# VH-VL binders against q8ixk2r445to577: the designs that were tried, part 170

Target 1, 133 residues: q8ixk2r445to577
Amino acid sequence: FFGMLQNKGLTDYCFDYNPPDENQIVGHQVILYLCHGMGQNQFFEYTSQKEIRYNTHQPEGCIAVEAGMDTLIMHLCEETAPENQKFILQEDGSLFHEQSKKCVQAARKESSDSFVPLLRDCTNSDHQKWFFK
Key: E = the ipSAE of ESMFold2; O = the ipSAE of OpenDDE; V2 = 0.75 times the mean of E and O plus 0.25 times the DockQ between their complexes.

## First folded at step 8 (VH-VL)

Design q10 (framework fv_recaticimab; at its last look DockQ between E and O 0.80; V2 from the best seeds 0.00; counts 0 for: pae E 3.5 > 2)
Fold by OpenDDE, look of step 9:
Structure q10 (fold): chain C 133 residues (1-133), chain A 120 residues (1-120), chain B 112 residues (1-112)
Amino acid sequence: as target 1 above (133 residues)
Amino acid sequence: QVQLVQSGAEVKKPGASVKVSCKASGYTFTGYYMHWVRQAPGQGLEWMGYISPNSGGTKYHQNFQDRVTMTRDTSISTAYMELSRLRSDDTAVYYCARVRYSGAYPFDYWGQGTTVTVSS
Amino acid sequence: DIVMSQSPSSLSASVGDRVTITCQSSQSVLYNYNNKNYLAWYQQKPGKSPKLLIYWASTRESGVPDRFSGSGSGTDFTLTISSLQPEDFATYYCQQYYSTRTFGQGTKLEIK
């Protein structure tokens, strides 16, 4: 699966990544932004290694969750996907992070009008449902 | 065994276009990114861009953004690099190169190179 | 772009000599999460395609002789040929693959 990763509950919002420095693509947080087809900032791929790969740069970035965090941070993809980069995109649309045993939820950033994907306890909320478009 | 076989030498006039092919064999074509690198006579190596054979996604160096087009035909495991509005300084050997594994590695296999000569 | 600078641009040596080539990157190519340096060395002979020698700064590609070694971390790297053989006379390039791909200008190793 590849393309825009769109949220069901937060209508018209997609995974978005735009690092401030193209020579430093790691360490920044993945956000949610209105889905658009103009740029590469919203192009992701779900791989056989259970990675969510950001392949607009070389080498590719892979979404990871750092220890003790609930945010999605961009790391470099590796030959063998590390445990903190493994996700399961379920048939019901839920996006499950294996290591934390939590689900990715579209949420409002604190004290902001922005939205971000965050790890939360798994529920049946449409804000935890995702699909590629 | 992995092989990358490129098309033959080209001679072009300024303003023309050239399309170089790179046929891959010995591995799953769609599983590896393909990059293009050129080398002017007596000069170093210059990265041009890459294509994902699986998705068709591309990224070009800004120096070629408006003149280069990278494509692929998965049915024949072939990548293409087209450079338009050719200039004399585009005279070079053009290489296709495969990235090992998921793309976190350097170029492990190279085509034999295609000489492109641009002259009036 | 990350700029790669090699030194020297050219050098002459004899068979049996110890040869050292250096490469400096304009920014670190060390990935802190896996502690790997995204740095490679290539060998190129006239009329031939580049050949991968070293990756991750110090790991030899399969089939590469033991006399080739890579070292360094962060921004400063070195390729060493412990005892130069006749087939080693060529041009060598460093490359970073931390962000896109950029090459050093090359080092031409000639027979003295």
Scores: ipSAE 0.395, ipTM 0.843, lowest interface PAE 1.8, mean pLDDT 93
Fold by ESMFold2-Fast, scan of step 8:
Structure q10 (fold): chain C 133 residues (1-133), chain A 120 residues (1-120), chain B 112 residues (1-112)
Amino acid sequence: as target 1 above (133 residues)
Amino acid sequence: QVQLVQSGAEVKKPGASVKVSCKASGYTFTGYYMHWVRQAPGQGLEWMGYISPNSGGTKYHQNFQDRVTMTRDTSISTAYMELSRLRSDDTAVYYCARVRYSGAYPFDYWGQGTTVTVSS
Amino acid sequence: DIVMSQSPSSLSASVGDRVTITCQSSQSVLYNYNNKNYLAWYQQKPGKSPKLLIYWASTRESGVPDRFSGSGSGTDFTLTISSLQPEDFATYYCQQYYSTRTFGQGTKLEIK
């Protein structure tokens, strides 16, 4: 699967990665933004290694969650995907982070009108359901 | 045995477009990224961009973003690089080069190069 | 862009000599999560495409002779040829693959 990774509950929003400097792509938080349908900063690929790749940058970025955190941040992809970069896309659209046993949820960023993907306990909420467009 | 075979030399006038092909064999075409790098006569190497043969996703260097288009045809394991609105300073050897899909990696195999000459 | 600077631009040497080429990046190419330097070295002979010699700053590509070695970390890197052979006269390029891909301007190794 590849394309814009859109939320079923927050229907106008897609995964988005737009670092402030192309020379410093690592460590910034993945956000949710209005889907624009043009790919670019919203184009992601789900791989056979269970990675969510941002391949509109070289080298490819891979979404990760660091131990004890709930935010999705950009790391560089590795030859063998580390456990913190593995997400299982389920048939129901849930995106399960196996290392933490949690699901990716569309959530409002505190003290802001912006939205971000965060790890939360798994539920049957549409805010935890994702699909490639 | 891995091979990347590029199309033959081209001579173009300023303002024209050129489309270079790169045919891959000896490996799974959709398992590796295809990058394009050029080299002006007597000069160094300049990265232009890449395409994922699997997804069709592309990323171009900002210097080429408005003039370059990279595509592929998976049925014949061929990648293409088209450069438009050619200028005399686009005269160069254009290379395709393969990058391992499984992680960040340098260029492990290169095509033989395609000479593009832009002159009036 | 990360700017790569090589020195010298050219050097003359004799067969059997030890040759050292240096490369500096405008910012670190060391990835702290895997402790790898995203730095490669290529050899290009006249009329031919570049050939990968070294990656991860110090790992030799399969089939590359032991006389080629790479060292360094962060922003400062070195390619060493311990005992120069006739087939080694070529232009050498360093390349970062940490953020996009940029090459040094090249070092031409010519016969003395």
Scores: ipSAE 0.521, ipTM 0.847, lowest interface PAE 2.3, mean pLDDT 90
Fold by ESMFold2, look of step 9:
Structure q10 (fold): chain C 133 residues (1-133), chain A 120 residues (1-120), chain B 112 residues (1-112)
Amino acid sequence: as target 1 above (133 residues)
Amino acid sequence: QVQLVQSGAEVKKPGASVKVSCKASGYTFTGYYMHWVRQAPGQGLEWMGYISPNSGGTKYHQNFQDRVTMTRDTSISTAYMELSRLRSDDTAVYYCARVRYSGAYPFDYWGQGTTVTVSS
Amino acid sequence: DIVMSQSPSSLSASVGDRVTITCQSSQSVLYNYNNKNYLAWYQQKPGKSPKLLIYWASTRESGVPDRFSGSGSGTDFTLTISSLQPEDFATYYCQQYYSTRTFGQGTKLEIK
């Protein structure tokens, strides 16, 4: 799959990556923003290696969660996907992070009007359901 | 054997467009990005942009953003680069070069180059 | 863009000489998570396409003679030819591939 990765519960919000410098992509947090499709900041690919790839940069970025953290951070993709970059997009729309055994949830950023994807204990919430469009 | 075979030399007038092809063989076309790099006479190498083989998505260097279009046809394993509104300083050899669709690698194979001459 | 600066711009050397070409990047090209430098060296002979010599700063591409070696980390890199051969007359380019892809201006190596 490739395209915009949209949340079911937080209607019309998509994964978005907007680093301060578009050519220096490592180490910044993935956010949620209104789906617009106008640029490449919302274009992601889900690969056979269970990666969520950011294709607007070469070398490409892959979403990771560092040990003990709940935030989704941009790393560089590698030939063999590291375990912290593996997500399972299940048939029910849940996005499961294998290493942490947690699900990606749309959440309000602390003390903010903005939204981010965060790891949380898996539930049946629509805020943990995702699909490509 | 991996091969990248480019279309032949072109002579163009200012204001015209040129479309260079790059036909791939000896590997799975969708397993590699295709990049384009040019080299003006007596000058170094200048990266222009790339196309993703799977999605057809592109990213162009800002110097070419308004004039370049990169496409591909997976059924014939061929990538294309079209440069419009040509100027005399677009005279160069244009190369296609591949990069693995797994990150972390430089250009491992290059096409033979296509000479584009822009003259009045 | 990460700017790549090569030194020298040109040099002349004799067959059998040890030759060193340097490359400096305006920003680090070391990816700390895998401890690899995203830096490559290419050889280009007149009228020919570039040929990959070295990647990840120090890894020799298959089929490249052992006399070619790369070293350095972060922002400062070198290509060394331990015993220059007549076929090594060429222009050499460094390239970073950490943040998009940019090339050094080239080093022309002439055999005297």
Scores: ipSAE 0.369, ipTM 0.800, lowest interface PAE 3.5, mean pLDDT 90
ESMFold2 (binder alone), look of step 9: mean pLDDT 93; pTM 0.943

Design q11 (framework fv_recaticimab; at its last look DockQ between E and O 0.09; V2 from the best seeds 0.00; counts 0 for: pae E 5.7 > 2, placed apart)
Fold by ESMFold2-Fast, scan of step 8:
Structure q11 (fold): chain C 133 residues (1-133), chain A 120 residues (1-120), chain B 112 residues (1-112)
Amino acid sequence: as target 1 above (133 residues)
Amino acid sequence: QVQLVQSGAEVKKPGASVKVSCKASGYTFTGYYMHWVRQAPGQGLEWMGYISPNSGGTKYHQNFQDRVTMTRDTSISTAYMELSRLRSDDTAVYYCARVRYSGVYPFDYWGQGTTVTVSS
Amino acid sequence: DIVMSQSPSSLSASVGDRVTITCQSSQSVLYNYNNKNYLAWYQQKPGKSPKLLIYWASTRESGVPDRFSGSGSGTDFTLTISSLQPEDFATYYCQQYYSTRTFGQGTKLEIK
């Protein structure tokens, strides 16, 4: 699967990565933004290693969750995906982070009107359901 | 074994466009990214951009972004690089080079190069 | 972009010599999460495409003779050729793949 990774509950929102420094793609938080259909910052690829790759910037980035955190951050991809970079896209659309045993949920950013994907306890909420395109 | 075979030399007038091909064999074409790197006579190597043969996704260096188009045809394991509005300083050898899909890696195999001469 | 600077631009040597080529990056190419340096070395002979020699700063590519070695970390890197052979006369390039992919200007190794 590849394309725009869209939320079922927040129907107009997609995974988006727009780092402030084009020469440094690592270390910034993945956000949710209105789906625009132009690819670019919203084009992701789900790999056989269970990675979510950001392939529109050099070098290729992989979404990760650092220990004890609930935010999704861009890291460099590795030959063998480390556990913190593995997400299981399940048949029901849930995106399960196996290392933490939590699901990716579309959530309002703290004290803000903007949205971000965060790790939360798994529920049957449409805010935890994702699909490509 | 792994081979990247590029199209033959081209001579173009300023303002024309050129399309270089790179045919892959000896490995799974969609399992590796294809990058393009050029080298002007007597000069060093300059990265231009890449394409994912699997998804068709592309990323171009800002210096080429408004003139370059990279495509691929998975049915014949071939990648293409088209450069438009050619200038005399686009005279160079153009290489395709593959990058391992898993992780972030350097260029492990290169095509033989395609000489593009822009003159007159 | 990360700027790569090589030294020297050219050098003359004889078969059997030990030669050293250096490379500096404008910022660190060491990735803290895996402790790898995203730095490669290539060899290019006249009229031929570049060939990968070393990656991760010090790992030799399969089939590359053991007289080639890479060292360094962060911003300062070295390619060493012990006991130079006739087939080693070529231009050598360093390349970072930590942020984008940029090359040094090259070092031409010539017969003395």
Scores: ipSAE 0.523, ipTM 0.844, lowest interface PAE 2.3, mean pLDDT 89
Fold by ESMFold2, look of step 9:
Structure q11 (fold): chain C 133 residues (1-133), chain A 120 residues (1-120), chain B 112 residues (1-112)
Amino acid sequence: as target 1 above (133 residues)
Amino acid sequence: QVQLVQSGAEVKKPGASVKVSCKASGYTFTGYYMHWVRQAPGQGLEWMGYISPNSGGTKYHQNFQDRVTMTRDTSISTAYMELSRLRSDDTAVYYCARVRYSGVYPFDYWGQGTTVTVSS
Amino acid sequence: DIVMSQSPSSLSASVGDRVTITCQSSQSVLYNYNNKNYLAWYQQKPGKSPKLLIYWASTRESGVPDRFSGSGSGTDFTLTISSLQPEDFATYYCQQYYSTRTFGQGTKLEIK
């Protein structure tokens, strides 16, 4: 799958990555932003290795969650996907993080007016449902 | 086996444009990014940018952002770099070089280079 | 951009000599999560395009003679030619590929 990764419950919001230094993509948080498809900040690939790749950088970025954390952070992709970079996009639309056994949920970022994807206990909430557009 | 064959030398006047081609063979063209690097006479190497062969998406170094266009034609496995508003300090050998589409790799194969001379 | 500085700019050596050239980056090119240094070394002979010798700071590209070796981590790197051969006359470049791609200014190796 290629495209914009959109949330069902938070309507018209997509995964977005806009690091403060375009040449240093590692270690910043993925956000949610109004889907627009411009500027390529919202284009991601879901790979056969269960990676969510950000393909607008060389080397490519892959979304990861650090052990014990709930935030989705940009790492560099590797030839073999590390366990913390593996997500299952399930048939019901849930996005399951294998290592933590939690699901990605659209949430309001604490202490801000922005939205972010975060790991939460898996539920049937539409805020935990995702699809490529 | 793997080969990147570039177009021939060019002589241009200031203000003109040049378009250099890079024909790939011996590998799956869409499996690698194509980068462009130049080398002025007696100088080091300067990265200019790249193009994704799959999407046609590009990223340019800011020094070239306003003057460079990179394109490709997947049907003939060929990448192109066009540099406009040429000036004398654009005199250089221009190389295409590939980078594996996934992973974190250096330039494993280079074209033979295309000499562009900009004379006033 | 990450600035790459090579030393020396030029050197002369005899066949059989051990040669070292160094490269320093203005920022670390070590990716801590996989412990790999995103640094490469290239050889460029007169009139030819560059040829990849070393990647990941110390991994030899296939077909490269084992007299070429790379070492270092973070910001400081070394290319070593253990026993110089006549065909090793060239200019050598280091290159980081951690953040965009930048090259050292080159080290011209002349054989006496």
Scores: ipSAE 0.108, ipTM 0.710, lowest interface PAE 5.7, mean pLDDT 88
Fold by OpenDDE, look of step 9:
Structure q11 (fold): chain C 133 residues (1-133), chain A 120 residues (1-120), chain B 112 residues (1-112)
Amino acid sequence: as target 1 above (133 residues)
Amino acid sequence: QVQLVQSGAEVKKPGASVKVSCKASGYTFTGYYMHWVRQAPGQGLEWMGYISPNSGGTKYHQNFQDRVTMTRDTSISTAYMELSRLRSDDTAVYYCARVRYSGVYPFDYWGQGTTVTVSS
Amino acid sequence: DIVMSQSPSSLSASVGDRVTITCQSSQSVLYNYNNKNYLAWYQQKPGKSPKLLIYWASTRESGVPDRFSGSGSGTDFTLTISSLQPEDFATYYCQQYYSTRTFGQGTKLEIK
């Protein structure tokens, strides 16, 4: 699967990654932004290694969850996907993070008008449903 | 305790190559990026690039893109930096420095440095 | 590359003095999505490797004395030593890690 990763509950919002500089593409937080399909910032790939890849520059980036965190951070992809980069996109649209045993939920960023994907306990909420478009 | 131990001093002629090693211990080698920074005598610090130990992926500063090669051997927790086509202005102390796997943190641990002297 | 400029290049001070070093970046190193300044300070003594003092502009590294503090945001940053100790005489560098890595030219702190 590849393309824009769009949320069902938070209508018209997609995964978005906008690093401050092309020379520093890892370590920043993945956010949600209005789906526009105009650039590379919203193009992601779900791989056979259960990675969510961001392939705009080499080396490739993969979404990871750091220990003790609930945010999605861009790391470098590895030859063998590490545990913190493994996600299961289930048939019901839920995006499950294997290591934390939590689901990715569209949420409002604290003290902000912006939105971000966060790890939360798995529910049947449409805010935890995702699809590639 | 975290330690980065680098190889010994090198003396090279112009046009030659030098390969510096950095052996890591006291932590999981594959859990951190390894960066390389050099410092000419009496000068400041200059970033050269980094390597991801797991993937072997690298990012080099454009000033070194065509001359530097960074590699690693995970079996012995060692990173390598090779600089080719050496010239006199490559004379410097070369450091390896650790950064968290996410890649957006500063250098929390440094090697002791390797002095490379290039002279005819 | 983001250019880092320190001031002063050198200064002399006495034990017990309050010392301030300034660092300016050619562009902002504040990331608006996490509101963090990608700015660090290092201490280096002759013949030794640099030592991390401050990161995120104001967070003190573990083991660093309380007399060291960092402040600033965007493009202007300051390292302050509230009461200079004999072991603090060294060269200090600011560093941005917002885009790759670049360092200031350094500030040499000498004993008066």
Scores: ipSAE 0.021, ipTM 0.699, lowest interface PAE 5.1, mean pLDDT 91
ESMFold2 (binder alone), look of step 9: mean pLDDT 92; pTM 0.943

Design q12 (framework fv_recaticimab)
Fold by ESMFold2-Fast, scan of step 8:
Structure q12 (fold): chain C 133 residues (1-133), chain A 120 residues (1-120), chain B 112 residues (1-112)
Amino acid sequence: as target 1 above (133 residues)
Amino acid sequence: QVQLVQSGAEVKKPGASVKVSCKASGYTFTGYYMHWVRQAPGQGLEWMGYISPNSGGTKYHQNFQDRVTMTRDTSISTAYMELSRLRSDDTAVYYCARVRYSGNYPFDYWGQGTTVTVSS
Amino acid sequence: DIVMSQSPSSLSASVGDRVTITCQSSQSVLYNYNNKNYLAWYQQKPGKSPKLLIYWASTRESGVPDRFSGSGSGTDFTLTISSLQPEDFATYYCQQYYSTRTFGQGTKLEIK
């Protein structure tokens, strides 16, 4: 699977990675933004190693969650995917983060009208359902 | 054993296009990225871009973005690099080289190279 | 792009000599999360494609003779050939794969 990764509950929003410094791909948070259908900063690939890969830069970025955190950030992809970079895309559309045992949910950023993907307890909510477009 | 076999030498006029092929064998074609690197006579190596054989996704270096197209055919494990609007300074040996799927590895296997000569 | 600078551009040596080639990157290629240097060395003989010798700055590729070794970290790297053999006369390139992919200009190793 590859394309724009869209949320079922938060209709019209897609995974988006737009770091403040174009020359520094690693370390910034993945956000949700209105789907524009053009790929670019919204183009992701789900790999056989359970990675969510950002394919528009080299070296390629892989979405990760640091221990104790709930935000998704960009890291470098590695030869063998570390546990913090593994997500199971289930048939119901949930993205299950193996290391934390939590699901990726579309959520409103605290004190803001902006949206971000966050790790939350798995609840079967449409805000936890994702699909490639 | 891994092999990357490229198409034969080409001689082109300025303004023409050239399409180089790279046939892979000895490994799972869709498990590795295919990159293209060129080398002008007596010069160093210049990275042009890559394609994911699995997804068909591409990334081109800015210097080639408006003239290069990379494609692949998974049924015959072959990658292609087409360069248009050729100039004399595009005269070079063009190499395909594979990279592990992560995209953060060196080039572990290279094709033998395809010489492209652009002259009037 | 990260700029890679090699020195010397060329050198002459005799069989049995110890040869050292250096490579410097315009910014660090050390990834602090895994402590790996995203740096490789290639050998290219006339009329042939490049051959991977060293990756992760110091890891020797399978089948590469023990006389080849890599060292360094961050921005300064070295390729050493401990006892030069006739088949080692070639051009050597360093390459970073930390941010995009860029090569040094090459070091031509010639027979004295």
Scores: ipSAE 0.198, ipTM 0.746, lowest interface PAE 4.5, mean pLDDT 88

